# Ledger of designs, part 38: VHH binders against q9lxz3

Target 1, 367 residues: q9lxz3
Amino acid sequence: MVTRRRSKKKKKTKRKKQSSKEKEKYQTFINLPCDLLQLVISRLPLKDNIRASAVCKTWHEACVSLRVIHTSPWLIYFSKTDDSYELYDPSMQKNCNLHFPELSGFRVCYSKDGWLLMYNPNSYQLLFFNPFTRDCVPMPTLWMAYDQRMAFSCAPTSTSCLLFTVTSVTWNYITIKTYFANAKEWKTSVFKNRLQRNFNTFEQIVFSNGVFYCLTNTGCLALFDPSLNYWNVLPGRPPKRPGSNGCFMTEHQGEIFLIYMYRHMNPTVLKLDLTSFEWAERKTLGGLTIYASALSSESRAEQQKQSGIWNCLCLSVFHGFKRTCIYYKVDEESEVCFKWKKQNPYENIWIMPPLNLIDLPLFDHRI
Below, E stands for the ipSAE of ESMFold2; O stands for the ipSAE of OpenDDE; V2 stands for 0.75 times the mean of E and O plus 0.25 times the DockQ between their complexes.

## First folded at step 19 (VHH)

Design x5 (framework vhh_7z1x_3; at its last look DockQ between E and O 0.01; V2 from the best seeds 0.00; counts 0 for: pae E 15.3 > 2, placed apart)
Fold by OpenDDE, look of step 19:
Structure x5 (fold): chain B 367 residues (1-367), chain A 125 residues (1-125)
Amino acid sequence: as target 1 above (367 residues)
Amino acid sequence: QVQLVETGGGLVQPGGSLRLSCTASGFTFSSYAMNWVRQAPGKGLEWLSGISGEGGRTSYADSVKGRFTISRDNAKNTLYLQMNSLQPDDTAVYFCARDTTIEGTWYVEYTFDYWGQGTQVTVSS
């Protein structure tokens, strides 16, 4: 009778070892680094993504992070005659007219993260404005020249928001002003001018990874690091001077792009090498769509190749009486639309819409 | 727990119509905008339509405008998509998705926080 009990214990131990080995096989996927997990999940159709999100918390987080629908930037037009604004959604091809009496006399300076930086040249008032919510965040007053450019680092709702402008370029010195969120006053910094004599105006400013990149009208690139209070002029030059041509500079995930527009020619796309600080011509945007405007340009990674919006430059244009935009495919031999003209920099700008667009008063179909 | 369940999918001939439903549970349905999104085989996600929490505002993608109608019954916690004039290109898995509530004015890339399991729509002769 004693011999039968020993055989049952051996079978239980073998089942436990098999169950532990099976558990070990399932444990191998749970321990994937987050980046690898995201990579794997990125290959799943949405249906499977949803299923995968039920596996565990880590998988859930990874799955949700990949459920991204990209919305296109909107184009906002500023009336020259009144306080009327026109918003255009290129994705829906919809226009809406807005009136902001609170912005009477203001001109746009910059756009980022769904906010407009607005300036009144008569009162020297500066404010952030959200055209979707009508929120205003006043800034300390500042005198600005007509051609003076200004940029900010992120939405003013962030405590890390930083405003930046070059206020003066003299033969010997460059004066920079910065404003940190909740500061009482502008901080002024003066640096030795290392620009060549012909480099005296800034045309484009972008913020990337804690640094402001400033492009002159002659194509010289300078950088300002606010954290270090450091100013430097980079040696690299674009192959062509913008001259009478339009140029647009944009940042995407740490990468900086420069687009030159030519009359009756294909645009040139340059990418900044952050190691050598040299511009390299690119034949492709790597799947990006750049929404270009004179004061600021937005960039988006398009996930859907099928939309036809891949490697595109989006530009504001007038089609008859309608304000719209055109998509130029950078990697295709296409003729530049003859309707493109250099526009007043203060006439229009791209802006990122909020995520909850449906609940915005702008879409009140009662009109 | 938040749950979204799509129903109403199936096989339909070109030119035909379908009505999809999405039943929501685990949250105050009327407080959230809801959306329909589809994914065709081998294609990415395509947003189709959205409706505000109270149902007073609707939006449509150009691809479905004039053909599809989004609606909701908040008393039933149900989202609807009436699809008319269906074409083969409308063949996809259709999902309902809850709009992400964004506190503040930040642009976020994440449009939706909860999704249904999807319902298959096949348009074929």
Scores: ipSAE 0.000, ipTM 0.231, lowest interface PAE 13.1, mean pLDDT 82
Fold by ESMFold2, look of step 19:
Structure x5 (fold): chain B 367 residues (1-367), chain A 125 residues (1-125)
Amino acid sequence: as target 1 above (367 residues)
Amino acid sequence: QVQLVETGGGLVQPGGSLRLSCTASGFTFSSYAMNWVRQAPGKGLEWLSGISGEGGRTSYADSVKGRFTISRDNAKNTLYLQMNSLQPDDTAVYFCARDTTIEGTWYVEYTFDYWGQGTQVTVSS
């Protein structure tokens, strides 16, 4: 009763029957839509691809043809009006639609380790959300200004997870609030304002090697070390050409990268020297791929892929009011543009999918 | 339904001043950053200024810095642009625009999801 032909129609082999409840779970698992199956399989680590290939003939053929040596970030888009969300894999140019009614009224603050930090500006609720498992971890309420940035150090499932935000910057002081997982309340710390300008906003926050690095709109880099309760402004400024109107910052294995965007020039990529605190422009990414979004960015050391998305900057931007996703190759000073849906590019964020596919809702029908 | 309505445009002489207003409805105004953008005849869109939801942070394009002032009154759901020292090059349709739920660059191609219909400002003798 095994169907051996490749076709667009799904075929399945009956498994030895278990209880009716377990049979129902296996039946729904096998019957995933083909485009979602291809998207999920393309993201599996090799170990999990091999395990998934044993499910049925259709899965085996898909897994073998799409084996992925590593995982890449996915881009998730948010709708504020109907709680719909769209997950996009730019390397495969595939979409799927998801609905997260539990996030009604929330906006995204930050993404790291497969988790989103979400904030409701009307109720002051703060929570972590994993879009792959739908797990929520609520946090104590906190009032935040609309354009206030917040970041976290690692997944909220870790006892080391720390939330960080700068709540005010005045002439004389800067106020920092932190929350350590399972703490009773937010911790408030006040420091002398050592920034050179009277008015500063923080554009980017990155956690690396135990400290938060914070970049202002004026190019000042500050750090906060939570283990020492220490704040200071670092010397040096990234070289910024005239006409820059935005930036992104990311971390990879302890190294800090800054991307400046320009309306009329190619993006520039800068790397921070952590001993001299000087910035150097990169003419190559050396195999690193940077997935840039406004609130947080991801990076991956990737090998070449058929998609052509490796060793590049992946940007979700408007190009003359047309939605596009740009893959900019720094080495070649060239770009590839794809028209994508007309949605605001700042209603999106890069997120890393989990490495263990068996624990995903697509493989687990217990919930 | 989200609505943004600009008023206060008109004809002024060079060196004159105007104050534009944008009345917002259909959303919680204080939760969103707001912006002013203009389009000169036959030209593309030019971002001018932005203001945070609670009003504490502002930014300006170099072309208008020192001459234009953005402000908001959250009790009245109204965004303002005070324009001083107007010149013929300031002739344009002026739009107010709502920022997205994310924070980022003020480059027009990235940031704005709802726009008003615009108000004409003409600077001419």
Scores: ipSAE 0.000, ipTM 0.166, lowest interface PAE 15.3, mean pLDDT 73
ESMFold2 (binder alone), look of step 19: mean pLDDT 87; pTM 0.891

Design x6 (framework vhh_7uia_1; at its last look DockQ between E and O 0.02; V2 from the best seeds 0.00; counts 0 for: pae O 13.8 > 2, placed apart)
Fold by ESMFold2, look of step 19:
Structure x6 (fold): chain B 367 residues (1-367), chain A 122 residues (1-122)
Amino acid sequence: as target 1 above (367 residues)
Amino acid sequence: QLQLVETGGGLVKPGGSLRLSCVVSGFTFSSYAMAWVRQAPGKELEWVSGISGEGGRTSYEDSVKGRFTISTDNAKNTLYLQMSSLKPEDTAVYYCARETGTFYTEYSFDYWGQGTQVTVSS
């Protein structure tokens, strides 16, 4: 029955394309050579790329593949004085101001896959928020200290989404809490603390290859494997340069990168060797672009042809105490400053917009 | 208790100079980054300049770069802002502020002085 229905749909689609000027015009473009089609689509603004993707499967696939490559992360800023947030696309220099009163009292815990994990420290409410669609997915409550980090493995729309947080109860023990989608309650596990006794907090958490990597303020790296319920402290230590004040950590295709940010010095980029667990400084990103923010970082391999932002660190950090965002070329030891809110870096977070951005209600909000 | 006390404000003509002081007590001054922040009449707070706790690293808002100099005297627990080539646009209440010790909170500054008025008018 499925084959019969599919056959009718194919015939209807072909006849509809033959019955109108729009379908005939579209069919004329179907036979473009692949390289020419990609050239034409690459010249389209995002709005027109989205429109073109609705024409047929071949154009949809071409438009989406070029859109993914050319679509850059946006910055999001949450106002401290009201219930507003602002989205900014630095590649197009466009912004949108929005109010979302339901998030009053919430702070961002983590960002990944276009979603923010939000926490209200007064009510202990926890929810996922997509700032582009305004979708919310509430999670069970959990008490956390103000400096306790939480992370998640993938978008909350996936049945595989896993929430993770880690704290020390004493210098001898680490407490891990996890929540798997559709579970009744948080799972708590306790492990021997094998970290240095002088650490104060976990600064960064990333999920990669099925495990959570956790970095302390002293540079100790640990992992938690949720499938094995296993915690281990890894042997390598990155040198932390004098005067560093926080760090960013990200994952790209199984590789782990660490960026030490300094208020008055060039950032330092390190890559983890996954066999020895030693850190090595990188003098080039090799075509990788890292979008660093305090709570979580995005990464992608980009080419110069895309957004004009490629092979660089895109930092939401202030330049000195100026509190501006920069694009930093590691191999050139150079920077380009752009104007975006003169705010604390922890108030500016990179987030990937959805591929169908033009259809979102916020797209035409002008200020 | 932590105390931040600003002095040195006043009325000055355009092109003139002032030196603001902020005397600090109740914490180890050299362990924290400090900043000058200003608020013009009817406007939001604006970060002006910052300095690392040890005094070796400084930064400035673009509009004051080259005209203002931030410094510290650790023996006197005092933060300074030397302002020169003052413009009417520099008219504001100037606050000294201590930056928070972490980047993981929603707050950037945890302690503020009461402010000192700077007025640049002919």
Scores: ipSAE 0.000, ipTM 0.203, lowest interface PAE 11.3, mean pLDDT 72
Fold by OpenDDE, look of step 19:
Structure x6 (fold): chain B 367 residues (1-367), chain A 122 residues (1-122)
Amino acid sequence: as target 1 above (367 residues)
Amino acid sequence: QLQLVETGGGLVKPGGSLRLSCVVSGFTFSSYAMAWVRQAPGKELEWVSGISGEGGRTSYEDSVKGRFTISTDNAKNTLYLQMSSLKPEDTAVYYCARETGTFYTEYSFDYWGQGTQVTVSS
């Protein structure tokens, strides 16, 4: 019985050469080298940058990284007639009109770290306001005099935020109020009055390295250390030329500058010696640009090398019907002072914009 | 012409109240610090109270703290001193005065009123 070995014909499965369909390398713009992507994105207007950021994670990162970090302070103008606000970016020379009905009846007290301290003299309400995000942080009520100055140490989002004001000056005593973040009430401290007995008002307040520096209208400098609950009046007075029409005080990296303005003379720049507590006149700001306003002044050093703005004082001015600013070079003789007039302290203030301006609802994406 | 005119003085019993007024003319009232000073018979001029310009901060001497209130009405160009809980030692001629506003002068006034007599007596 011859077992016929059925030769299983190995069906040569013709491996169909799958024609390498050329994967049409959809050269999707997604695979652009990072440098090229950044170059392309750098030429996009902000609106298109935002749109581009929605494409993918890589594009998002590139878009965010190229978003112009506005490092210069913005000027905010407060309308007297309505609840309208005008924002001015001096770097871009752009204006934006804003409306904040929630701030009806409020006046500005101070600005720092992108926040406004706002006060309502009718309701005695005090609040922090971020004009870019419209965030509001209410504070305990406080009665404030019209010319009473107030300052805060840092953004209210920080647990270290401290508010400071002098509420009363009597012949013998000074009353200070402080508010610590998350406190329930104002802390009241009373100190012996060592100020000159000529009804001094505090004109300028700055916070530096844990201390509030308070300049009176007569040139006296007082220090308040919240941590020590310590108050001291310094004996030194800044040298002042006759005819000053105003002053600005600012802090930069622990250094304190005072600028006296004159109608017909160049500003005087003074720097405080923190050892001797004496004011020394400076001919230069060391590359610093000061954005000066009556209630608070901002300072910037690093970013101005590219803009050619060096050793400058930036001042709010009104040209025609528009609020703008002028740059005064401190180390140059300039007639710019003739163009500057003392303004109502509550009409305008410098404010730091957020680093990520794209997230600001302020830019009507309708443009 | 600059003028300060005090009114509101008079005779009052201990514990009583008076309101002094000083009408100012010839200058912008809100631009200057104003003060009340008093002179008792045979005594030196004494500073009583002060108020900064623009409706600003108030100051009082210790002896009148809590009893006296200085205020302004800018619309009326008038300085006020509300006095309460008056004592015989408050008897004096009360003057309103304008602060000179100089950096280097303490307790300096450039214009004074004629004064108003306040007498606190039983």
Scores: ipSAE 0.000, ipTM 0.229, lowest interface PAE 13.8, mean pLDDT 82
ESMFold2 (binder alone), look of step 19: mean pLDDT 80; pTM 0.816

## First folded at step 21 (VHH)

Design a1 (framework vhh_7z1x_3; at its last look DockQ between E and O 0.01; V2 from the best seeds 0.00; counts 0 for: pae E 16.0 > 2, placed apart)
Fold by OpenDDE, look of step 21:
Structure a1 (fold): chain B 367 residues (1-367), chain A 122 residues (1-122)
Amino acid sequence: as target 1 above (367 residues)
Amino acid sequence: QVQLVETGGGLVQPGGSLRLSCTASGFTFSSYAMNWVRQAPGKGLEWLSGITSSGGETDYADSVKGRFTISRDNAKNTLYLQMNSLQPDDTAVYFCARESGTDYIEWVFDYWGQGTQVTVSS
């Protein structure tokens, strides 16, 4: 009877030692520096990120932190011919194909705060669309010219949301239309045209501190204050005329920037002096990353280097017949080019993703 | 000095046709993409059509696709717009515009003509 008890004790001790050694081998991955762990996790698909989050507390925290802090805009490509959209995350260098049959016949006009402004030239319908949630907010109908620019001030979920567009520029008058949240109709305002008697088109529109700033192809800057129903053409001009070069305008925390693209030249960044309304060249972005497209531009002050895209210009550009996205480091005067799908500059736009991508219906959460 | 001069506008009945011409001077015409843009009364500017510097590629707005044809003769420094099946909604001032020589942004126009009036009316 005594001999059977000894054999059972030896088997239990061997299993405990093997389990402790296996636990020790897995503990070696727990000791990765947080930055390296984050780097590794940042390369994982969402599905694998979720799996990785179950490994340990440290991994969980790292995984969750990467899920929440998408501080960088995504690029969305949209086709005029089909209801297909391609969403690109430059930080992860991943593409996602999206289908929005509800947007059939619509074109993208503007993007801000994670929303797209969509227009149907056949029906004159205007709506806000969130590509992440598929939410739609319809607006009153409006006739728009093909190349007419439109902008909005903030997410349509806010009661302070304002839409703005210049509907007509004649020799004598400028016609502006605005839509206030919960309004029944567009408000029309007519102002005397104080622009130079040349052909001016509004190419860039940004909203900052209650004011819409509008840049013409000739380099004229105008402002519209909806609260005052006030329109003015500012005296300042960029050093070079935007009409001769590609340009992007963006706003960040009350500051307005203009990016010039010149053939065979590095991008130039200008900052507007809001007192003198003069443009001054900036040789540094000061930690700012600007995501620029023909229709709209986003800016972010990022605290963390996401995938090497920090303190740089991210530009969707057309080089002859080639469409590319470039990352230009202003401080280092260095450029990285990525090949993109051949698309018209007006067939892509930067969009801010939501903070929590996990909750997006776009991703299959089925583990 | 860069100059663009549009001609060929006029009064036409619905369903009629017109051919617009734009004569360019003061620059190397064959080196630039060219475009047609129009402005109807009380409306904004509308891009209609573009053609590459060599004439190898053309593009059209949906509003005029199948009805309008853009072409160019680089030897004559002339841009053309053949407009068929004209409708009252096509009433506008038509402009030729030079596309910027930049390689980064399309549809930036740095020079424009004075425009030619097209009126479609019964």
Scores: ipSAE 0.000, ipTM 0.269, lowest interface PAE 11.9, mean pLDDT 80
Fold by ESMFold2, look of step 21:
Structure a1 (fold): chain B 367 residues (1-367), chain A 122 residues (1-122)
Amino acid sequence: as target 1 above (367 residues)
Amino acid sequence: QVQLVETGGGLVQPGGSLRLSCTASGFTFSSYAMNWVRQAPGKGLEWLSGITSSGGETDYADSVKGRFTISRDNAKNTLYLQMNSLQPDDTAVYFCARESGTDYIEWVFDYWGQGTQVTVSS
């Protein structure tokens, strides 16, 4: 018996309703420098960077823009009609379109630490992509089912980077494949299937404290410890209202959060107790801002600061009839929808820009 | 053109009852699951109750279970919400919503009414 689930592409037509967001007519160009100079500066050899920086004031001002990149996540979307992707910084309300034909046919599998894991289902190619630097790191090929999830533990530039996926769930066994950085091939491990009697697929995977936590479509939480080659199904199941759909899972400082959308409505935030493996609902984020997308989530802790996006859930979802990103204030049970192209939410991904763009040797040793 | 029109809202005292109706047109009503959703002043949308296309299964939010009853009359293309034991925190605009068919994300509400105001005050 096979428990794989597949999504069908759906085209929707809908008469546009007058948006209440249009009442918030903010016509401002607060952050004009939505350009590519930050990416160019971070990739230049030192000699070329020094020459460019000395030519005009515009390149010096790129340092100011780099701090904006370091303070909040951006949204990324890959075009399906040309070989481009779009980056959007909500804090500056600016976007950039970038052409990159080498990724034609690829889809995003997972996002973490400023890197995307990309997969081409036609060629079975797998690679890491950094959309800010455009670095690509190829990985060994692997066949993946359409609804199969894959995750990684850290940036591919680390010798500790580990890729993880569940390739098969049968009545009697579960098959896991891992790839440790620079290994010759994928490692296959087979374990007894301890999931509930129904066949399951995994919706969400996060890596925290050396362990992959895996959430099934039925709400079971499993753990894979690669250092022990150990798999088990954990006790406890998140309190999930009947009809809950659309979920996100993220990690922040060793703590695991789960966010359920109920019928594409107000989210419920749950926190895992790592000793009992029971879930507790949170009525406040306590200053934490979570940026969530279906493939991975980013988090940012901000206490007592106002940066425009603070103490809220930033979600890329279908929310009722609103196909947009929303900011949801859990404390206030309120939402603000903002205009960002109608997109499949699965393809609209939060990603953290590199933190070290301003640490180039030029700026550290400047007179 | 799909239309949903809510009626039956109004002012009621705490502990009172009210019955909402939602009249549907422009689609085959009996083919769709239907839902009630409310929005209190300054709050987000809150799902209250849903009913399958045949009326055979119903579901309720914990906040209204035992007090609210959803029903439908497919011959009249009408969805109902019987609200009993109303409290001041039930004050909101109440919407009926059509549940769409299968898509990538389960259960999108693709059409909504304009809503009817329910006010519970002494």
Scores: ipSAE 0.000, ipTM 0.205, lowest interface PAE 16.0, mean pLDDT 71
ESMFold2 (binder alone), look of step 21: mean pLDDT 86; pTM 0.872

